VHH binders against N-acetyl-D-glucosamine kinase (nagk). Designs and how they scored, part 35

Target 1, 319 residues: N-acetyl-D-glucosamine kinase (nagk), of Dictyostelium discoideum (Social amoeba) (q54pm7)
Amino acid sequence: MSKEIFIGIDGGGTKTSTVAVDSNGQELARHTSPCSNYHSVGEDLAKAAINEGIKYVIRKVKETITDDDNKEVTVGSICLGMSGVDREKDKLLVKSWVTELLGESINYSIHNDAIVALSSGTQGKLFGVVIICGTGCISLGFNREGVSGRSGGWGPLLGDYGSGYQIGYDILRHVLKAKDQVGPKTSLTQVLLEKLQLTKEEDLISWAYDPKTQSWQKFAQLSPLAFEQAQLGDEISNLILVDAANALYDLINSVIKKLGLDKEEKFPLVYTGGNIERKGILSDLLSKKIMENYPNAEILNTTCDPSMGAALLALNSKK
Short names: E, the ipSAE of ESMFold2; O, the ipSAE of OpenDDE; V2, 0.75 times the mean of E and O plus 0.25 times the DockQ between their complexes.

## First folded at step 20 (VHH; framework vhh_ozoralizumab_d1)

Design N4 (from J4 with T100L; at its last look DockQ between E and O 0.70; V2 from the best seeds 0.00; counts 0 for: pae E 9.1 > 2)
Fold by ESMFold2, look of step 20:
Structure N4 (fold): chain B 319 residues (1-319), chain A 123 residues (1-123)
Amino acid sequence: as target 1 above (319 residues)
Amino acid sequence: EVQLVESGGGLVQPGGSLRLSCAASGFTFSSYDMYWVRQAPGKGLEWVSEISGSGSSTEYPKSVKGRFTISRDNAKNTLYLQMNSLRPEDTAVYYCARDLSEPWGYLSTFDYRGQGTLVTVSS
């Protein structure tokens, strides 16, 4: 009486989460191990972190089997959603590590972590659209024929319209336009200077160009100010968020059209990423525009963590 | 029409050497990062090496690093793999591949269309 399990792995930027589920999708075991992004920690540590999680959940499930004559666990399939797995060589390398442990006969799927985000809102299905809006932004999707599509994800130099980075950039731009008397006054000026511990707008140039602190997050960390001030009635903050919602809509609209999802009776649209994952002004603006144009979209948040999303993908890939 | 044609495989003793070639046509060769991958009988594909479009940057997994050298001649549209200190576990069909990954990596794929070249390492 062997027990068949399905394993999902989320290799995020700081840790690795591994989950085993049964054929009903119920969690049997879970483990957290160190970061497995091999571009960050190297092959040996990344491989060790992944294999630690796999070995742990198999052992834990074996401990729960009551049939003493057959205490065997078999892995039916495994799905890994990995930060740092962007190119096909990354997928092949990671797959080689886990096949060394689990053998060649198991069904393997390895994806970038963004693709597993769709699964976390769809209960393990690669169908529909995900919009990820945090420091950066991207939309990805799949139709029923398995065709994929994407829009956005070009980064701050080449794109990222609607992202936290862009919202932060727009705050700075409007504050300085107000200082130059080229644009309207905004409550963003005071709260920006207070957040950055600066006394006047001219100090923003030394802050913005400080070479020791250049990152996407430097600008993206400002985005909450637009949410806060829009709620207090600031018109410039509202304009920034309306523009962001329109940009996110354009990414989603492109993916819907590329994949023919407007022809479906309905399709899931998963929101994820810190700026839209919770209900708030940006997600409300976006949802209003989506519903006006695509009443057949079912707007969802993620209902489980990415390792469970990967485990459900693994379960659903068994045929 | 894109073509990738591998050659140079054969039977070799452990510790021996082989040089593989990949003739590319139907695309601007120098614009693409190129890869060698391999498939042992009954196993999945394994990444073996990578070279940038200009040829200035190379990468290898630990399993072959120090033994294999990827190179390219952009004037001849040809990719090479010099394999030294060959081991029985290097037995596989070797393919060259063109990187079609999109920038910033969310949807990635290889384009390998050749039949590959068989390398057998045995006594």
Scores: ipSAE 0.011, ipTM 0.517, lowest interface PAE 9.1, mean pLDDT 86
Fold by OpenDDE, look of step 20:
Structure N4 (fold): chain B 319 residues (1-319), chain A 123 residues (1-123)
Amino acid sequence: as target 1 above (319 residues)
Amino acid sequence: EVQLVESGGGLVQPGGSLRLSCAASGFTFSSYDMYWVRQAPGKGLEWVSEISGSGSSTEYPKSVKGRFTISRDNAKNTLYLQMNSLRPEDTAVYYCARDLSEPWGYLSTFDYRGQGTLVTVSS
């Protein structure tokens, strides 16, 4: 008898994770392959990364089959959560890779990585809302009718309010306001300069506008300073985090409204991202606001990695 | 009513050339990114080419890059696909498709597609 497996893939910007599960959702095999973002590495390398993962997990599962006469593995379904696969053309391209390997009749789904994030919190159910808060931030969700909604995700320039980037940016702004004496003093000044190995606030200009190090991540990397100083009682840091929490709430609230979720209906709200996935000041602030307005929201953290989330989606698609 | 009507398909020999056209109506043509997609017998839909609303940017998959050229005439509401160096594997029904231009862009799909035109590459 052929062993049926379900495959989940998390195609991130830096690496690709592939997981195979059985019909019960139990992990059978896992593999990490290189980046599969074709915008970054090209079609050939991206394709190779995806193929490597799929082939690996299939092979591993076959090795576990004790019946030497019939070591056949059947892929029941495959779900790919891919970064940068937001448009139909991207989906079609990735589809072509999968079908080339697994056949035209393969059951497949391709989703944005945010959708897979939701699944990671809901155990493979596309229902509820997810807030992703890392370098950027975005909220997405699905209602029971399958309608999707989104808020945020516009990028740092256009409105990643509440994100790590925004927090980092606000740190800089407040530090400089303090320097100008147009804002209150903050403990962020000293710790920021120390972290960046600068001696004076004026040097922040060169740091911020350095063309050689232009990235959103460099700002986002400052966000921990706000958390740390807030815990120490810095009022400005607390303000920054309160503003961030409010912004995140607004995104979530927008999605809830777009989805038409009933306030009385229980729905999952998944927290993910480095800024909120763990218990902390920001997550607490956000949770408080959520509970005040949506008491029936079930705040959840991710219980599995995105590749497993994808695998569970694959599994559920056949049920 | 949004309409997309493809034309220009036919039988060509390997190495030959063909130019496809798509006449668009019922919407502001220049406001939408347009696509060519194809479906070979027994295969799924394949993305072939993309062009921005203004025509300023184009994109191709590796399978057709260097051989196919997408263009558009917004004044005529027409999309084109110049296909050169055709191969047997290019045999397919070719469709013109419009991209859904929702502001949030995530999970965007083709919202309209024509009836297609058949291209057969055979010796």
Scores: ipSAE 0.638, ipTM 0.885, lowest interface PAE 0.8, mean pLDDT 91
ESMFold2 (binder alone), look of step 20: mean pLDDT 79; pTM 0.793

Design N5 (from J4 with L107I; at its last look DockQ between E and O 0.80; V2 from the best seeds 0.00; counts 0 for: pae E 7.6 > 2, unsure alone 64.1 < 65)
Fold by OpenDDE, look of step 20:
Order: sequence, then structure tokens, then C-alpha cells
Structure N5 (fold): chain B 319 residues (1-319), chain A 123 residues (1-123)
Amino acid sequence: as target 1 above (319 residues)
Amino acid sequence: EVQLVESGGGLVQPGGSLRLSCAASGFTFSSYDMYWVRQAPGKGLEWVSEISGSGSSTEYPKSVKGRFTISRDNAKNTLYLQMNSLRPEDTAVYYCARDTSEPWGYISTFDYRGQGTLVTVSS
């Protein structure tokens, strides 16, 4: 008898995680392969990364089969959560890789990585809302009718309000406002300069506008300073985080409204991302606001990694 | 009503060329990214080419890159696909498709496709 497995893939910007599960959702095998974002590494390398993961987990599962006469593994379904696969053309391209390897009849689904994030909190159910808050931020969700909604995700330049980037950016702004004496003093000044190994606020210009180090991440990396100083009672830091929480709430609220979720209906709200996935000031502020306005929201953290989330989606697609 | 009508398909020999056209109506053509997709017998839908609304940017999968060229005439509401160096594996029904107007990056789909035109590459 062939062993049926379900495969989940998290294709991130830096690496690809592949997981195989059985019909009970138990993990059978896992593999990490290189980046599978074809925008970054090209089609050949992206395809290779996906294939490597799939082949690996299938092979590993086969090795566990004790029946020497028929070590056959059948892929019941595969779900791919992919970064950079936001358009139909991208999905079709990835589909072609999967079908080439597993056959045209393979049951498959391809989703944006944010959707898989939702699944990671809901254990493979595409229902509810997710807020992702890392370097950037985005909220999206599904209602019971399968309708999707999204808010945010416009990028740092256009509107990642409440994100790590925004927090970092606000730190800089407030520090410089303090320097100009147009804003209050903040403990962020000293810790920021120390972190960046700068001696004066004027040097922040060169740091911020350095063409060699232009990235959104460099700003986002400053965000922990706000958290730390807020805990120490810095008012400006607290303000920054309150603003961030409000912004995140607005995104979530927008999605809830777009989905037409009933205020009386219980729905999952999944927190994910480095800024809110752990208990902290920002998550607490956000949760308070959520509970004040949506008391039936079930705030959840992710219980599995995105690849497992994808695998669970694959599994549930056959149920 | 949104309409897409493909034409120009036919039988060609390997190494030959063919130009497909798609007449669009019922929407502001220049406001949408347009696509060619194809479906070979027994296979799923394959993305073939993309062109921005303005025509300023184009993209191709590796399978057709260097051989196919997508273009558009917004004044005529027409999409084109020049296919050169055709191969037997290019045999498929080719469809013109419109991208949704939804914001970039999430759940973009082809909301409209034509009836397609058959391209057969055979010796």
C-alpha cells in the first residue's frame, strides 16, 4: 500500500522550507533548501530549490517504509506559500514546476506567504484575520464564504504603518526633533547613537542617506530600541509604540470590515511577525484595542512554522 | 461587456514564426496589464508573456524568452504576440488574458480570457 503524504512549502526570500505530513497531520520529514523566489534568484534556481525540498521529503518518507516490496509514496496534495508569488503569472509559473515533478493531476494550491501565515495560526483553516508585523506590515483574512480582504502591505515608502520600519523611522525623527528642540527629549538619543556607533545626532544624516546601505531593514533593526526604552519609562518611546499599535489596529479593522465579519461572530486573529508574535508592549497595546472593539476576536499566535501551515492546508484540501 | 478575441493561430513548421492578435473591448485597455497564456493538450495553463498597461515593461518565462515578443497598441485596443523559432512544445491554445484591477501583490488573477486561438507546430 502506498503511503499518502501531504507537502507544505514555505518559499521565503532567503530559504525554502518543505514539510511532509501524514493523513493525521504528523510531520514525517522536513528539509531546508535555498531561496525559491524566482525574482531574486531566477527561474532555474527557484525551481531547483522547490524540487530539492519535494524530492527530499519523499525520499525520506520512502526510507521509513518497512515493506521492502512496495515502498511507494503518493503525494495527496501540495501547498506552497511563496514570497513574491502575488500575481497569477507567478502562480502559473510555480505550478508548472510542481506539475513537471509530480504530474499534471497533482492536487495543489499556491498562496502568498501571508496566507500561509494565517494558516499557521489557524491550523490549516483559511478563516479569520492575520496581522503580520515585521520589517513591513500587512493584514489579510478570509471570511467563511471564502472572500478575502487585505489592508496594508504597500511597502515602507507607501504605507507600512506600525511596522518595524515605521518604528525605526519614528525613532530617528523624534531624536532629531529633540536635537532641534522642537520635540521633547528622549532616552532614545543616547541609545541610538550608541547602537549606531555615532557621536552626534548630525551623523544620522549620513547614516540614513548612505547609498551603500539603503535598506528598509536597517531602519527596522532600530525598532527594539523603542521597546526597550518604553519599558524604562521613556514617553517618546511609548508614544511611538502607541502610534504603531493604532496603525496596526486600523489595518486589522479595515480587513474585518472588508470581510463583513459579524461583531458577534467568533473569529481568529493571528499575530505574526517579530514585533508582535511575542508578548510585548506593542502586542499588548494592540490586543487591548482589539478587545475593546471586537471582544469576540480570538487572538492567536502561530503554533507552527509556515511550511507546516502550508502542509496542513494541503491536508485539509482533501478532507 | 469585457471581450477578448484572439486570432492568428494556425499550423506552422518547427522554426517558423507566427503573430497572434487579441482584440479587446468593453474596458479601458491601457489601464490593465495584459497577458498571453497557453494550454497544451493534457496540460494546465501556462503563462507565456506579460505587458504593462502602458507597454513600458514586458516579462517572459524562460520557456519563451528570446523567442516571443509581446506588444500592444492601446490606440487600437489590440494585444500582440510575435512568436519566433517555434517548437513542437509550443503547440497549444493561446489565450489573451486581462489582469484584475486589484492592488498589486495580493490575489491577482486573470479575470477575463478569450476563447483562444490554436497554434500547432508540427513537421
Scores: ipSAE 0.609, ipTM 0.872, lowest interface PAE 0.9, mean pLDDT 91
Fold by ESMFold2, look of step 20:
Structure N5 (fold): chain B 319 residues (1-319), chain A 123 residues (1-123)
Amino acid sequence: as target 1 above (319 residues)
Amino acid sequence: EVQLVESGGGLVQPGGSLRLSCAASGFTFSSYDMYWVRQAPGKGLEWVSEISGSGSSTEYPKSVKGRFTISRDNAKNTLYLQMNSLRPEDTAVYYCARDTSEPWGYISTFDYRGQGTLVTVSS
C-alpha cells in the first residue's frame, strides 16, 4: 500500500520552497532550492530547482515509511505557484518539466505566485478576494463558480494608487509642495532628507533622476516614513495613508461587485504585501472602510507560507 | 466566429524541414499575439513559439530555439511555423492559438479552435 502525498511549490523571486502534506494537511517534509523563475535563470536551472524540491520531499517521506516495507509514496496532486509564470505558455512549459518527472496522470495546477496568496489565507481555497499591497498593488478574486476578477495592477506610469510606490511618490510630492509654499509644512521633509542623506530639498532632483538607480522599488522604500510620521501626528502623512486606503478599497470594491460577493453570507478577504499584511495604520483604515460597507467580509492575513498554501490547494483538488 | 485552421503537417525524416500554416478568421488577427503549441502522443500540451501582434517580437523555448521560426502575414491573416533540423521528439499534433490573456498576465488564457496538424518525424 502506498502513502499518498500532496505537494505545493512556491517559486518566489529568489528561492523555491517545496512542501509535502498528508491527507489531513499536515506537513511531512519541506525543502528549499534555488530560484526557479526561468526568465531569470533559464530553463535548465529552473527545471532543476523545481525537480530537486520534488525529489527531496518524496525521499524524506519515503524514509519515514520504510519502517513498514510494504509502503511506497505516491503523489496525489501537485500545485505550483511560480514567479514568472503569468501566461499560458509559461504554465505549459513548467507543466512539461514536472510531467517528465511525475508522469501525465498526476493532477497538476500551475499558477502565478500572486494567485497562491489567496490560498495562503483561506486554507487552500480559491474563493474570495485578495488585496496585494507592497511595491505595487492589485486585487484579485474568485467566486464559488470559479469565475475570477481583478482590479488595479497597471503600474506606476498609468497609476498604481494605494501601492508603496505611490505612497513614496506622494511623500516626495508633498515635501516639494511644502518647499514651494504651495502646500503645508510636514515632518516628512526632515525624515526624508535624513533617510536619503541629503541636506536640502533641491538635492532630491539628483537623487530622484539618477539614471544609475532607477526602479520603482527606489520610491517604494520611502513608504515607511509615512507610517512613522502619521503615528507622530503628521497631518500630511495621515492624508497620504487615507488616500492609499481609499484607493485600495476601490480596487477591492470593484472585484467584490464584479463577482457578486456582496451577496454571499460570508467571504474571505485576504491582506498580503508588506504595507498591509501586518496590523498598522493603513490596514486599520482599510479594514474600517471594508467593515462599514461589507460586514460579510472576513478579513484575514495569510496563515501559512505560500508553499503550504499551494500544497493545500493540491490537497483540496483531490477532495 | 473565431476559426483557426492548421495545415502543412506530414511525415518527414530526421534532419528534415516542414512549414506549417494557420489560417485565421472571425477576429482582427493583427490585434493578437499568436502561439504554436504541440501535443506529442500521450503527452500534455507544450508551448513551441510566440509572435507579437505586429510580428516584431518572437520567443521560443530552449527545446526548439534556433530550429523553428514563427512568422505571420497580417495582410493574409496567416500564421506560419518553419521547422528545421527536425528530430523524432518533435513528433506531435501542432496547434495554433491566439492569446486571450488579460493584460498584466495575472489571469491568463489562450485558445485554439482547430484540429491541429500532425507532424511525424520518422527514424
Scores: ipSAE 0.039, ipTM 0.584, lowest interface PAE 7.6, mean pLDDT 85
ESMFold2 (binder alone), look of step 20: mean pLDDT 79; pTM 0.789

Design N6 (from J4 with S31D S52D G53S S54G; at its last fold request DockQ between E and O 0.77; V2 from the best seeds 0.00; counts 0 for: pae E 5.3 > 2)
Fold by OpenDDE, fold request of step 24:
Structure N6 (fold): chain B 319 residues (1-319), chain A 123 residues (1-123)
Amino acid sequence: as target 1 above (319 residues)
Amino acid sequence: EVQLVESGGGLVQPGGSLRLSCAASGFTFSDYDMYWVRQAPGKGLEWVSEIDSGGSSTEYPKSVKGRFTISRDNAKNTLYLQMNSLRPEDTAVYYCARDTSEPWGYLSTFDYRGQGTLVTVSS
């Protein structure tokens, strides 16, 4: 008897996670392979990473089959959540890799990693809204008709309000405002300078505009300072986080309205990302605002990793 | 009505060249990223080439990179695909496709595609 499995892949920017599940959604095997973002590592390496994961989990499942005479595994469906796979061309490219390995008749779905993030909170159901808040931020969702919508994701420069980057950026702004005596003093000044090993606020200019170290991440890495100082009662830090929460709400609100989810009896709202995944001041602020405006929203955290979320999507596609 | 009409396909020998054209109508051609895709017998749709709305950026999969060149003439509402060093594995129906106007490409898809033109590479 052939054992049917369903495969989920989370192709992140740094690593690829592959999971195989059975018809009940139980994990059978898992593997981590290198980056599968072809924009970063090229087609060959990306393809290899995906193939490695698929082959591994299939092999592992085969090893668990006790019937030596019939160690056959059938892939019922495969779902890939891929970072950097935003356009149809990207999906087609990844598809070509999957079909080469598993055959042209394979049931497959390829999504942006944000979509898979939603599924990770909804247990493989593409319905509701997800807000992703890390270095950047984006909100997207699906209604019951399968229509998708998004808000944010414009990048740190143009539209990732409420993101780690934005928070970090705001820290700098407020510290400098304090220096100029245009804004109130904040405990962020000292901790920021200490963290960056600077002695004076003026040195922040060189730090911020250094062409050798330009990245969104360097700003986002400052975001924890706001959280920490807010907990200590710093008013400016609290303000920064309130602004962030409001921004995130706006993104979510946009998606809700676009998709008409406000008319639903209930819809899931999934929190994911380093800034809101855990219980904290930002997530609390956001949740408060959400509950005030959308009592029909069910705020959820991810209950499984994205690869499992993808696997569940794959499984559900056959149900 | 949005319309894409491909032309230029035919029979060529391995190593030969063809130039495909796609005439676009019914929309502002210059506002859209355009694509060539192909479908070989018994296979699924394959991405072949991409060009941005302004023609400043092009992308190719490894399978055709260095051999195929996508271009566009926005004044003529025409998309082109120059195919050089053709191989038997390039045999397929080639389609011109339009990408949706979704910001940053998030959740974008091909919303329109032509009837295609057949390219056969055989000795």
Scores: ipSAE 0.732, ipTM 0.921, lowest interface PAE 0.6, mean pLDDT 92
Fold by ESMFold2, look of step 20:
Structure N6 (fold): chain B 319 residues (1-319), chain A 123 residues (1-123)
Amino acid sequence: as target 1 above (319 residues)
Amino acid sequence: EVQLVESGGGLVQPGGSLRLSCAASGFTFSDYDMYWVRQAPGKGLEWVSEIDSGGSSTEYPKSVKGRFTISRDNAKNTLYLQMNSLRPEDTAVYYCARDTSEPWGYLSTFDYRGQGTLVTVSS
């Protein structure tokens, strides 16, 4: 007879966590390997990090079983939540690596790490809403019937309100409005110029339009200034964060309505991404508006063991 | 309504070359990123290549990079895959595929796929 296990992988931005569970959901083995975001480290290193974790947990489980029957370890299903896996092509690529190791006949579930984060709050189910707020922003969700929904995520040219990009852009706008005497003075002016090593506001044109440094991240990297200056009492920084919170709420509200989650007794709402996942001004503003309108939302963060959540999702996919 | 029709498959020896075509109709072809995917007998679907809607950005997995070239002719609504240095492991049914037209597609899937064209690479 074989010992059946279920594997969950959380491939975050810096490391890869792999967990194996038994049919009762009890942890059997765990491993940490290097980053597996193939956009960051390339295919060879990403594949190696994923396979290292899988091989380790299989070997560890084999070491703990009785060998009287010459039992083998088999993988019933595997769930991967991976940073850098956003589109179908990414899922197929990662699946091809894992299939090479584990074969074609097991159940595979491959998602972005933000999507699998829902399993942390649901004992291994994709149910509820996630709001991602980092360089870009998007809200995603699933109802109990498995119907999915989304709002936002259209990028800066088409509108990405609530994102780190938009916060950074709004900093620039308000600094220039203050320079033009169209808007109020703000402490953002001094800290922005210091961060960019510029001496005056007119230099922002050359910085902003430099064709050699065009990226979302160029503008998104400014967003910490709004958090810092709002903490110090800057009213413009607070306004920027209020506007961002309202935009994030609109994305979440749309997904809740599309999926009928307002009619649930309770549903998880997961905050993820560097601007929202920790308690702070933006998350507090958003949470207040959420609780006023959806007291049935249970707000969670992604720091609860996503690899165990993924393993439980893998287990539940076989039932 | 939406149709994707692959052609150009056949039997070829290892080391040989083959060019696949995909004729698109029923949608504005130039609005969509396009893909080639393949399925070997008894195996799951595998991503082979991507080209953006304008044709200026292409991407390949390591398994085919340097051997395969995706291209498109938006005036003719046609997608191509030039396959060089073919190997027996390239044997598969090849499909052109369309992703949903969402630029940040966390929930996107291939929403249309053709009937496929068989490529057999035999020693």
Scores: ipSAE 0.445, ipTM 0.822, lowest interface PAE 2.9, mean pLDDT 87
ESMFold2 (binder alone), look of step 20: mean pLDDT 79; pTM 0.800
OpenDDE, look of step 20: ipSAE 0.648; ipTM 0.885
ESMFold2, look of step 21: ipSAE 0.018; ipTM 0.509
ESMFold2 (binder alone), look of step 21: mean pLDDT 79; pTM 0.793
OpenDDE, look of step 21: ipSAE 0.032; ipTM 0.414
ESMFold2, fold request of step 24: ipSAE 0.180, 0.011, 0.023; ipTM 0.672, 0.511, 0.526
ESMFold2 (binder alone), fold request of step 24: mean pLDDT 79, 80, 80; pTM 0.798, 0.801, 0.805
OpenDDE, fold request of step 24: ipSAE 0.684, 0.680; ipTM 0.899, 0.895

## First folded at step 21 (VHH; framework vhh_ozoralizumab_d1)

Design Q1 (from N6 with S57E; at its last look DockQ between E and O 0.51; V2 from the best seeds 0.00; counts 0 for: pae E 8.9 > 2)
Fold by ESMFold2, look of step 21:
Structure Q1 (fold): chain B 319 residues (1-319), chain A 123 residues (1-123)
Amino acid sequence: as target 1 above (319 residues)
Amino acid sequence: EVQLVESGGGLVQPGGSLRLSCAASGFTFSDYDMYWVRQAPGKGLEWVSEIDSGGSETEYPKSVKGRFTISRDNAKNTLYLQMNSLRPEDTAVYYCARDTSEPWGYLSTFDYRGQGTLVTVSS
C-alpha cells in the first residue's frame, strides 16, 4: 500500500551522499549534503547533514507517487557508512539522531565507511573480503556467520605496507639510494624531480620535511610514478610494486585465515582504492598470487558507489 | 566467564539523583574502555557515557553532558554512573558494557553487557 524504500548513506570525508532504493534495488532518489563526520564538524552539523539527505530522498520519492489516496513512504531499513564512526559510541550516537527522525521500528545498520566498500562489490552482501589500497591500506572481511576480521590499517608510521603512501615513500628512498650509490640507478629519479619541480636530489629534503605540507596524500601522490616507470621497464619500480603486492597479499591472507574463508566453496574478494581499482601491474601481481593460493576467491571490483552499496545492505537486511 | 552486573536503579522524581554501579568479573577490567548505554521502553540502545581504561578520559553525548558522570575503580573492578538532574526522558534500563572496538573504527563493537538496572524518573 505504502511505498517502502531502503536508504543508504555514505558519509565520506568531505560530503554525505544519500540514496533511496526500491525493493528491487533500483535507485529512486539521491542527495548530496555537507560533511557528516561529527569529529570534524560537531554533532549539530553532522546530524543536520545526515537528516537533510534522508528528508530529501523521502520527499522526492513521495513526489513520484501517483496514488492520491496513498502518498505514504515508509523506510524499511537504513544503512549508514560513515567517516568518523570509529567506535561503538559513534554508532549509537549517529543511530540516536536517525531514530529521532525515523522512529524505532525500522532496521538500522551503522558502519565505518570501509565496511560499505565490501558491499559495493558484492551487491549488498556482508560476506567475503575487501582490500582497500589507496593512500592507506586495510583488509576487512566477514564470514557466513557474520564474524568479522581485519588486518592492516595502522597508518603509515606504524604500517600500511603496500599503500600509496608507502609506495611513494619507497620511491623517495630508492632515488636517494641511487644518489648515494648504495642502490641501482632508476628512471624514477628524473620523473620524481620533474613532478616536484626540483633540480637535484638534495632538494628532496626541503620538500619531504616541509612541516606545512605534511599529509598522507603528499607522499601517496608519488605512487603513480612507480606504475608508469614499471610499465616502461624500470627494475626498481617493478621491485617496489612486487613488494607492495606481497604486502597486500599478506593482509588479505591473514583475513582469509582468521575467518576460515579458505574452506568456502567460493568467496568474494573486492578490490578498491586508487592503486588497485584500475587494472594494472599491482592488481595483476596481487591477483596472480591470490589465485595461486586461493582459487576459490572471486576477485571483484566495486559495481556501484558507496551510498548505493549501503542502500543494498539496507535492502538485504530486510530480506 | 565474562560478567557485568548492574545495580543502583530505582524510582526517582524529576530533578533527583541516582548512582549506578557495575561489577565486572571474568576479564582484566583495567584493560578495557567501558561504556554506559541505556534502552528506553520500546526504543533501541543509546550511548550514555564512556571512560577509558585508566579512568582519566570521559565522554558524553550532549543529552546527558553536565548531568551524568562516569567513573571507575580498577582496584574493585567496578564502573559507576552518577546521574544528577534526572528527567523523565532518562527513564530506561541502564547497562554497562566493555569496548572491544578496533582502532580507527573499521570494525567496532562492544563485547558484553549485563542484565541492566531499571531507572524510572516520574512524578
Scores: ipSAE 0.006, ipTM 0.472, lowest interface PAE 8.9, mean pLDDT 86
Fold by OpenDDE, look of step 21:
Structure Q1 (fold): chain B 319 residues (1-319), chain A 123 residues (1-123)
Amino acid sequence: as target 1 above (319 residues)
Amino acid sequence: EVQLVESGGGLVQPGGSLRLSCAASGFTFSDYDMYWVRQAPGKGLEWVSEIDSGGSETEYPKSVKGRFTISRDNAKNTLYLQMNSLRPEDTAVYYCARDTSEPWGYLSTFDYRGQGTLVTVSS
């Protein structure tokens, strides 16, 4: 008998993780391949990365089959959580890769990486809300009827409020406001300059607008300063984090309302991302607000990596 | 009611050319990004081309890039697809599609498409 496997893929911005699981959800094989975001690396390389992962895990599973002369492996379903796959055309493109490799009859699902993040917290159930807070931020969720809702994810320029970028950006703004004496003094000034190896606030212009080092991450990397200084009692830092928490709440609230999850007895709310996945000031602030407004929310952290989350989604799709 | 009517399909030899047209009605054509998608026999829906609402930006998958050209005439509410250097693998029903007007703009689906026009590339 052919061994049936289920495949999950996390196609991130820098690497691709592929996992195969059995019918019980046990991991059978894992592989890391290059970036599969075709916006970043192009169609050929993205396709190759996806193919590499799938082929690898299938091969590995085949190698473990001892009792079957044909060492046949059947892919029951495959779920791909992909960064940058938000548009239908993107999904169609990725679908074409998968069907080319695994056949037109393959059971597949393609989701935004945020959906996979939700699954990672819910153990493969598409129900509840996820808030992702890293460089950017986004909230999305599913209700029991399978309806999806989303809020945020507009990018730093258009408004990733509550994100690492926003926090970093706010740090700079407040520091410069202090310099201009149009805002209060903050301990962020000294630590920011020290971190960036600058001697004066005016040098922040050159740093911020340097064409050679332009990235959203550049600003997001400053976010830890707010956390640190807030812990030391800096009022401006606390304000920045409160604002961030409120913004994140608004995103979550929007999704909850859209999906009618407030009517549920309980629903999961998954925290993920570097800014909230760990216990900290921001997560605490957010949690407090959530608990005050949505006592039926169960705040959860991810319990597995996104590729496993995807694999579990694949598995559950056949159940 | 949103209506899209494709035309211009037919039988063509490999290396040949066709020009597809799509007449749009029931919505403000100039406000929407438009797409061509195709479905080959036994295959799923494939994205073929995209053009922004203003006609200034176009995008193609690698499979048709350099051979196909999408364009639009907003005054005529018409979308076009010039297909050159056609190949047997281009055989499919071609659909004109409009993006769904979801408020968030992230979830573009091809829910609004016409009945399609058949393009057959065969010697």
Scores: ipSAE 0.025, ipTM 0.377, lowest interface PAE 5.2, mean pLDDT 89
ESMFold2 (binder alone), look of step 21: mean pLDDT 80; pTM 0.803

